# Designs tried in a protein design chat: VH-VL binders against p42126. Part 28

Target 1, 258 residues: p42126
Amino acid sequence: QRVLVEPDAGAGVAVMKFKNPPVNSLSLEFLTELVISLEKLENDKSFRGVILTSDRPGVFSAGLDLTEMCGRSPAHYAGYWKAVQELWLRLYQSNLVLVSAINGACPAGGCLVALTCDYRILADNPRYCIGLNETQLGIIAPFWLKDTLENTIGHRAAERALQLGLLFPPAEALQVGIVDQVVPEEQVQSTALSAIAQWMAIPDHARQLTKAMMRKATASRLVTQRDADVQNFVSFISKDSIQKSLQMYLERLKEEKG
Below, E stands for the ipSAE of ESMFold2; O stands for the ipSAE of OpenDDE; V2 stands for 0.75 times the mean of E and O plus 0.25 times the DockQ between their complexes.

## First folded at step 11 (VH-VL; framework fv_bebtelovimab)

Design m5 (at its last look DockQ between E and O 0.80; V2 from the best seeds 0.00; counts 0 for: pae E 2.3 > 2)
Fold by OpenDDE, look of step 11:
Structure m5 (fold): chain C 258 residues (1-258), chain A 123 residues (1-123), chain B 109 residues (1-109)
Amino acid sequence: as target 1 above (258 residues)
Amino acid sequence: QITLKESGPTLVKPTQTLTLTCTFSGFSLSTTGVGVGWLRQPPGKALEWLALIYWNDDKRYSPSLKSRLTISKDTSKNQVVLKMTNIDPVDTATYYCAHRGYKYGFWPYFDYWGQGTLVTVSS
Amino acid sequence: QSALTQPASVSGSPGQSITISCTGTSSDVGGYNYVSWYQQHPGKAPKLMIFEVKDRPSGISNRFSGSKSGNTASLTISGLQAEDEADYYCSSYTSSTYVFGGGTKLTVL
């Protein structure tokens, strides 16, 4: 299993641990398991909150799985992107309180997951950066991801962060507001439990409706433009220059591991 | 080729427990994302979803019938079993098991169906 | 869990185009694109015709198309043929639950 769920029904909280070696890349299978696991918790009245964290040392999630985007058919690319959209939609619109306990590096797709949560805690390790660095790779973030970041850190900060493709170390991450707390690595989990308790102290109905109200515009826009967004992704990722770059990168990764 | 077949009693008395078995081929319930669901259709009426079981033994039930339903799987035998307790004449229906495929990550649709088995509840 | 609303019956002549509507709420049809359509001939099991509002499984004729606006999904069958006469059910998936419409009987005149 790529997702470990540790339930504490008494506390009304479950911990979802990412366990997709080597670096919790968002493969199709991993995306599927995440969604199904989340649904299970959403359907269990015993749970009101979920903590997302990594079971892999040093990495929360490295982001999208490059092997899903290289050397495949356009249909595969389309399907993969739809799966990414789905994960975002499910997390972003969840009625559960979601808290990210970020205990490792959190770039790109990892940051996407973290940004869907209601609250983010980052381990104070200079090697653990969080952010959307797509532009450094010549990639434009989709509008729904842009909106998610903008809604988190504000328009001006998001504009700068996205254009420069910034990855924030813990101190800067806290300053810009992309995370809510920075704590010693050994305190990340306990801090997450304390934080989620605060959120769960709020009446569910009022909290959920407020969350929906705040997030409805962006979520609805993606739902309405889901196909167009997929086409944009497919068109981009299918470019010869992009495919070549991805292939080269994958080859380098293999060499480093070998 | 994916195939499913329902088996079980075709006549059941009220208050008894209905046990249906779905035997399938062409796929494995060990495959990530795959599920098998049960649906029913009273004569001349609409389809109704009953239950779903995933490869990882996660289970989903119709909210209205949850208290009466138990779904289980035997992956080694390629079988899924549905149990419904305290049956009533209103439960008379054709019961279907169906494959929930894996496509685009999350794919909540039934793409392959068994032929169905008519279960009549009568005293 | 309220059933999705479909017209009881629709009819058309061979070669014509017909549309079947499926109305839900913002919590199901309007909230996600998990809308599917099933065709069922008398005495037969349902067959998946459309998924994800508008996508067709392999082997399904391009005469079948789907769309959605607001809380209403639609199935359109173009170039109507005799074999299209069947019951059609829409379905929506939300919150780990499947909901079906009441079904529409399509008669080919």
Scores: ipSAE 0.772, ipTM 0.900, lowest interface PAE 0.7, mean pLDDT 95
Fold by ESMFold2, look of step 11:
Structure m5 (fold): chain C 258 residues (1-258), chain A 123 residues (1-123), chain B 109 residues (1-109)
Amino acid sequence: as target 1 above (258 residues)
Amino acid sequence: QITLKESGPTLVKPTQTLTLTCTFSGFSLSTTGVGVGWLRQPPGKALEWLALIYWNDDKRYSPSLKSRLTISKDTSKNQVVLKMTNIDPVDTATYYCAHRGYKYGFWPYFDYWGQGTLVTVSS
Amino acid sequence: QSALTQPASVSGSPGQSITISCTGTSSDVGGYNYVSWYQQHPGKAPKLMIFEVKDRPSGISNRFSGSKSGNTASLTISGLQAEDEADYYCSSYTSSTYVFGGGTKLTVL
């Protein structure tokens, strides 16, 4: 229900559409559905690649679900963060070709998802920004997400972007290298199909081993530190000052909606 | 509170199709992340996983037995059904259904089990 | 699919500690933390004792502990008691597949 999978087994491709109202926030349920759906595709030899995109107008994913991080028990925070880590590890190390067809705004955890992909295509709409803006909320990106951004756009650009919580409009996103193509919104899907075909033209085994080799160091750092990373998150998010700030932000959102 | 119970034939002949039903209570198979699995244990031997069905009808099968297995569910009846085709004497075993709980987003462990049902395949 | 290797049996006296090993490969036990242990008394269904290598479900005694080193997971039972006499199975989950060890019969002398 939150993840729609449109298979084309004859072409070896599936389209995985995000449908978690209102803005594809990474709720615990949505994270769970993503991992289970991805696992099914990974174990079906009919599929060699997946296009990740949104079924929600104007948004790819708004990022982490703040309601999972506010007013909950430490055990809930630990479980939530393990779910976030699980999705990232599964996407980052997937044997499938992953292409992001970013047809909407892509901040924070949405960018986390996009950065795991082999290729990123962003719709040319000035409202569709991409970036890791966690510091704007007083939240620190975990080391493995910092590493992922650094591997994508280089140390200096990542250092600046993370400290300032930058969101890149399409032209800037292309220039800095956080996305690989920018195309008119109506061409995002067809461009994603063309891109995934290029990647699948490479023999699967050699491509998959090369990807694993290139990503091993970054993935291994999280795998070996997974429990410590969870403890750090739980300690940080449990601070009274952080909880109070999150509660105030959530109340502001409710008051604005009525 | 969570309970599962296996039902089906206790004696089957080679080449027949074995149909087993898991009837459960204390949880809903509409809850995100929840699943029901089937496992078996031949007399005096180790446990072997057969299949899993999730709340959203996603299915997983043991690779070595995939061509012989079909798992399905009826959420309104709180039932999960396993069918195994072309039964052979080596399939003699106690068959269990088991609950796979929702915890930490992805929690691939069987925390509640049925009592099991022994299925004997004649020689 | 690969099987996990466990000793066929292990024994100990009341009050002692024993350890049951479960050896897999770098692709399962060594590469992932989806390792669990099940206890099975004669004629009974298996019971989950340890999940995620070392975590205990609610209600499981802290006499049961789990660990992993390389490709080998271990279940340690301290302060052995008569009711600990049972078969013990390890399991590893990878991708969409569960694999079980051959089982270890624990005898309390």
Scores: ipSAE 0.607, ipTM 0.837, lowest interface PAE 2.3, mean pLDDT 92
ESMFold2 (binder alone), look of step 11: mean pLDDT 92; pTM 0.938

## First folded at step 12 (VH-VL; framework fv_bebtelovimab)

Design n1 (at its last look DockQ between E and O 0.43; V2 from the best seeds 0.00; counts 0 for: pae E 3.8 > 2)
Fold by OpenDDE, look of step 12:
Structure n1 (fold): chain C 258 residues (1-258), chain A 123 residues (1-123), chain B 109 residues (1-109)
Amino acid sequence: as target 1 above (258 residues)
Amino acid sequence: QITLKESGPTLVKPTQTLTLTCTFSGFSLSTTAVGVGWLRQPPGKALEWLALIYWNDDKRYSPSLKSRLTISKDTSKNQVVLKMTNIDPVDTATYYCAHRGYKYGFWPYFDYWGQGTLVTVSS
Amino acid sequence: QSALTQPASVSGSPGQSITISCTGTSSDVGGYNYVSWYQQHPGKAPKLMIFEVSDRPSGISNRFSGSKSGNTASLTISGLQAEDEADYYCSSYTSSTYVFGGGTKLTVL
């Protein structure tokens, strides 16, 4: 299992822990398990909130699995991206209260997951940065991810962050508003529990409808343009220059591991 | 290549427990994201989803029938079993098991079906 | 969950195009693209014809197409043929639940 779910039905909360070694990359299988796990929780009326966190401190999620986007067929790229879209849609539109307990590095796709949550808590560790750094790899964020960030930190801040591919350490992350709280690492989980309780104190119906209202524009746009977005991704990722960049990056990663 | 076949009693008395077995080939329920579902169709009526079991033994049930349904799998035998308790004449239907494949990371469609087995509930 | 709404029957002549509608809500058909269509001939098991609103499984004729607008999905069958005469069911997946339409009987005149 790449996703560990620790339910507390009495509290109405489940903790979903990422356990996809080595760095919780969003592989196709991991994406699928995440969606399935989330759906299970959504379908259980005993749960009102979910805390997303890493089973292994140090890394929340390294983001998309680059091996899924390099040296594969266009069909594979398409399938992979659809899976990414699906995860985003399910998280972003979830009726559950979602809180990210970010107990590790949270770049790119990790940040994508975090941004879908209603509330984000980041461990106060200078090694743990959060942000969308796609542009540093020559990759652009999809419009729905861009919108998600923009809706979180504002247009100007998002514009700068995306163009520069910024990864924010905890202090700056809090300042720019990409996370809601920064706490000592040992307090991340407890803070998340406290936070989620606050959210769950709100009547579900009103909260859910408000959330839907706030997120409808972006979510609906992706749903409507899902195929076009996939095509754009496939076209982009298949470019020789992009493939080369990804390959080089992967090679670099291998070297660092060795 | 993928085939499914339903088996079990074709006649059940009210209040009894219906046990149906789906035997399949061409795929393994150990494969990530794969699932097998049960559906039914009363004569001349619409399809109704009953339950789904995943490769990882995660289960989904129809909300209206959840209390009466139990789905299980034997991966080694390529079988999925559905049990439905407290059977009533209204449960008379053709019961289907179906393959839920893996595609695009999340693919909630039944792409292969068994031929179905008609179960009649009568005293 | 409530069943999706389909017309009870539709008819067309060979060569014509017909459309079957499937109306749900913003929580199912309108909220996600997990809309599928199944064809069922008398005495036969359903056959997946369309998935993800508009995608066709391999082997399915391109005469079958799907679309969605708002909370309504549509199946269009072009160049209607005698073998197309069957029941058609739409389905939507949401929150770990499958919902089906009431079915539409297509008669080829």
Scores: ipSAE 0.519, ipTM 0.828, lowest interface PAE 1.5, mean pLDDT 94
Fold by ESMFold2, look of step 12:
Structure n1 (fold): chain C 258 residues (1-258), chain A 123 residues (1-123), chain B 109 residues (1-109)
Amino acid sequence: as target 1 above (258 residues)
Amino acid sequence: QITLKESGPTLVKPTQTLTLTCTFSGFSLSTTAVGVGWLRQPPGKALEWLALIYWNDDKRYSPSLKSRLTISKDTSKNQVVLKMTNIDPVDTATYYCAHRGYKYGFWPYFDYWGQGTLVTVSS
Amino acid sequence: QSALTQPASVSGSPGQSITISCTGTSSDVGGYNYVSWYQQHPGKAPKLMIFEVSDRPSGISNRFSGSKSGNTASLTISGLQAEDEADYYCSSYTSSTYVFGGGTKLTVL
């Protein structure tokens, strides 16, 4: 299993742990497990909140799986991007309280997942940076992820961070507001439990309707433009120059591993 | 390469429990993000979804039939079993098991089907 | 939540285009893109033709296309051929459940 769910129905909380070796890349199968697991918890009335965290040492999620975006057909790229959109929509609009316990590096697609949560806690380790560094790889964050970052840290900070592909170390992440708390690594889980209890103290009906109202505009922009966003991604990722760059990155990753 | 085959009784009496087995090959229900569903089709009528079981033992049931259905798997035998209690003549149908994969991500569809088995409930 | 409504039958001549409708509600077809279409020849198992409203699995002819508007999804078959004569079912997925339409018998004249 790539998604481990540790329920505590008495507390109304489940811990969803990412276990997709080696670095929790968002492969098509992993995306599917995430959505199915989230859906199960959303339909179980004994759960009101979920803590998202990693079972892999040193990494929350390294982001998009480059093997899904290199050497495949345009139809595969379209399907993959739709799967990424689906995960984001399901997390972003979830009626559960979502808290990310970011116990490792959180670049790109990992930050995408974290930004969907209601609250983000980052371990105080200088190797655990968070941010949307897509431009460093020669790719563009989609407009709906740009919107989400802008809503979180403001226009000026988001504009700078996206263009430069910034990754924020813990102190800077807290200062810019991309995370809500930074705590010692050994306290991340206990802090997440405390935070989710505070969020769940709010009556579900009022909290859920407020979240839906606040997030409706951003979610609707993707929903109404979903096919165009897919075509833009497919067109971009299919370029020969991009495919060559991705192949080079993958070859370097194989050299480091073996 | 993915194949599924339904097996079980072809004739059952009212009030009995119907047990159907789906035996499959070409995929694993232990280590991959897949599921196996059960559907039925009464003679000359539309398809009806009954249940689904995922690799992680997550189980989904048709709301109208949930109280009568139990789905389970034996991953070592590559089998999924559906039990339906209190069988009635209206349950006469061709029963299908079907694969639900992740080839294109989370899209709720059934891409490979068994040939089906007709179950007749005597009056 | 609701059953999906399809016409009981449609017909067309070889070479024509036909459209089969599938009407649900704002809570299923209108609100989500979890619509699929299945073809079933007599005595055979169903075959997936379209998923996510408009996507084709590999190996499915581009003569088959899907769309939706409001609460109604549509399957369009262009360049009708004799082998297209079959029953067609739409399905929708919501809240962890599948709902099928009543089916449409396509006759190629």
Scores: ipSAE 0.451, ipTM 0.790, lowest interface PAE 3.8, mean pLDDT 91
ESMFold2 (binder alone), look of step 12: mean pLDDT 91; pTM 0.937

Design n2 (at its last look DockQ between E and O 0.01; V2 from the best seeds 0.00; counts 0 for: pae O 8.5 > 2, placed apart)
Fold by OpenDDE, look of step 12:
Structure n2 (fold): chain C 258 residues (1-258), chain A 123 residues (1-123), chain B 109 residues (1-109)
Amino acid sequence: as target 1 above (258 residues)
Amino acid sequence: QITLKESGPTLVKPTQTLTLTCTFSGFSLSRTGVGVGWLRQPPGKALEWLALIYWNDDKRYSPSLKSRLTISKDTSKNQVVLKMTNIDPVDTATYYCAHRGYKYGFWPYFDYWGQGTLVTVSS
Amino acid sequence: QSALTQPASVSGSPGQSITISCTGTSSDVGGYNYVSWYQQHPGKAPKLMIFEVSDRPSGISNRFSGSKSGNTASLTISGLQAEDEADYYCSSYTSSTYVFGGGTKLTVL
């Protein structure tokens, strides 16, 4: 299993731990498991909150799996992107309280996951950066991700962060507002539990409707433009220049690993 | 119907520059994603890719032969030209030009070929 | 870039099924699905038979199929016919470069 679910029904909370080595990249299989796991929890009335964290300290999620976006058929790219959309939609619109306990690096797709949560806690480690660095790879964030970041840190900050592809260390992450708390690494989990309890103290109906109201515009836009967004992604990722860049990057990664 | 035809000298002396022309029909090299490539095949040997030119005049070359190759296009004439400098007997081969389409996105395959032209390098 | 490895020759009788292998590395065949197969009859230009590991261009017989496992791609020809006698080349595309196999001579007995 790439997702470990540790339920505490008594507390009404489950902890979802990412366990997709080596760096919790969002492969198609991992995306699928995440969605399934979340769905199960959503359908179980025993749970009201979920903490997302990594089973591998040091890395929350390295983001999208580049191997899913390089050297594949257009159909595969489409399927993969649909899966990414689905994960985002499910997380972003979840009626559950979602709290990210970010106990490792959180770039790109990792940050995507974190941004969908209601509350984010980052370990105070200089090696743990969070942000959307797509532009550094020549990639443009989709509008729904852009909106998510914008809704989190504001328009100006998001504009700067996205264009420069910034990754924020803990202090700066807190300052810009991309995370809500920075705590010692050993306190990340306990802080998450405390935080989620606070959120769960709110009547579910009122909380959920408010959340839906706040997020409806962005979510609905993606739903209505889901196919167009997929097409845009496929068209973009299929460019020779992009594929070449991705291939080169993957090769470098292999060299570094080997 | 897509067709390609190679033309140029069939006999070249060593050290000279080989110039081959590909004349094609049935498609336009102004269409987004379209490319025309050159390949060669020595007698009784395997295929080798040489160069590729895209609709936007972007060019790709074989790493081993890059310094000797120049590919260009004349879209108005539906022609692609390949020049290879410092020709050697080892360059004796059938030279093909081929269409590289853009089907359903990234599609790095040669789906239409010319019949090829045999170029012999001899003193 | 090193050439892809193919058997020099394969043979089969009419009606049989034969397979031609194409072995590369994790940086080409194993790493990407940009694998294609070309058929070439004597004195003729290559013909695209398979692309994207297993897809067939329009007009190509369904007797031709492709697959990949690890760093090895395979071309399978079922219901072998006399007209299938030809040279077959595999190809892989990586980072704006095309690499070909050494070719396989298919003889129909």
Scores: ipSAE 0.014, ipTM 0.542, lowest interface PAE 8.5, mean pLDDT 93
Fold by ESMFold2, look of step 12:
Structure n2 (fold): chain C 258 residues (1-258), chain A 123 residues (1-123), chain B 109 residues (1-109)
Amino acid sequence: as target 1 above (258 residues)
Amino acid sequence: QITLKESGPTLVKPTQTLTLTCTFSGFSLSRTGVGVGWLRQPPGKALEWLALIYWNDDKRYSPSLKSRLTISKDTSKNQVVLKMTNIDPVDTATYYCAHRGYKYGFWPYFDYWGQGTLVTVSS
Amino acid sequence: QSALTQPASVSGSPGQSITISCTGTSSDVGGYNYVSWYQQHPGKAPKLMIFEVSDRPSGISNRFSGSKSGNTASLTISGLQAEDEADYYCSSYTSSTYVFGGGTKLTVL
C-alpha cells in the first residue's frame, strides 16, 4: 500500500517504490511499512539486492512527517523517533545490496534514507536536490545522521553542508560525492539495475561482512545511545515555541497546496 | 479491550493436520504494523514461537517448523488460522495466539494473549 | 540462532530484591534491544512485563525493571511479594524470529 514491492526473484532483485502521497513524508505508518517490507526481503533467500525509488512524481521523499511531530503526546514523539531510528538502523546494517534510484527531490529525511544505501543515483533534473537542510528550519540533524553524511562526503564537506543546510543540485551532488552517479531521468531505473548487478557480482558473504565491518562503529554509536537520543528529541520537539513553529509551517504547507 | 481466543480440536492423531483458529476483538488486523502470532507450550515446558502474520499478509515462521506450518488470516472475520502438518506426539502442547502491537512503529512484542487451548496428540 | 539461557529456578524472601538472568549471544541479546520478559502463573497465559530491554507496559509495577550488559539481559524484581511467584521467560526478536529462554521458576519463600 505505502510501499510497492516489485520483485524479480529470478534476478535476485526487488524494486521498493515509495507510495505515500503526496510527497513520501516519513509518517509513522510509512516507516513501519518500510521496515517490515525490508525485513521480508532480507529473509527471502531469493533476493540479494533492493532498489529504493519513488512512485510519486518529482519527489523521492520530502523527509520527516511534521504531523507526527506536532500536537501529539510525548509518548507519541518517543515512539515516532524510535521508528525513525529503526528504519535507519535497518537500512544501514542491511545484508542486502541497497541502491537508491533518486527520481525526485530528496531533502532531509529523504536524504537520510538515501545515505544508508550502498550506491546513489540521482536524476539529472535541476529541480531535484539532495541534502540535509534541517538547520535552515532551526533543527539540528541527529548525531547519527551527521555521522552518516560525514562518512559519505568527508568531514569538511559535511561540516559545511550541515551548518549551511545545503541542498545539492545534481552537478554539485556528484562533485561533493553525496551521490555516486547522475543520469538523465529516464535512465535512472536502468542505471540502478546495472549498478546493483555490479555489487551482486561480489560473493555475498565477503561483501556483507566487509560492509558490516565498515559500518560497525557508526551503527554502534546510535545503538548504545538510543534512549538518550530519543529523550533529546522528545525534549526538543515538546517545547511550546517549537510546537508553534511547526504548526505555522504546516499551515503554510496547506496554503501552498490550496 | 483486546481479546483473543483459540479454538480447534483438543485431540488429534499422529500424521493428521492440526488446524487452530484465533478469533479476536478490540483491534483490526487491517491496521499497519499489527500482527497476530501463534506460540505453544508443551506441558511443564518452555514457550516456543511458531508463526506470525501481519496486517498486509506478510508471514514469519519458526525456522525449525517452517516446513510444517501455514498461517493465514481473514480480516473480515477477525480470525487467524494456523495449520500444522504431520502432527506428532511431541506436538502435544497448549497453543496460544497473541496480539503483536503496532504501538509507535516496529514493536515486536506480544502484549495480549489468548487463554490457550490444549491439544493432545494420541498414539 | 539458539535458545537463550536462564537459570532453572531462583528464590527469595518477601521484601527482597531478586534478579533473573537471560544470556544470549552478540547476535541477539548483545546486538539488539528486542528483549522482552513474560510472567506466567500456573495455568495462565503469559503476561508481558518488560519490553525493549527495560521498558514497562502500562499497569506493570515499577518493582519490575530490566537491563542488559553485554550478552546478558536481567529482570530485577524488588520488594518481592507472594504473587510474584511464577515462571519468567525472556525472549529476543532477531531477523524475523522470536527465541525464548527456557524459563525460570521464581519461588517466594
Scores: ipSAE 0.595, ipTM 0.835, lowest interface PAE 2.4, mean pLDDT 91
ESMFold2 (binder alone), look of step 12: mean pLDDT 92; pTM 0.941

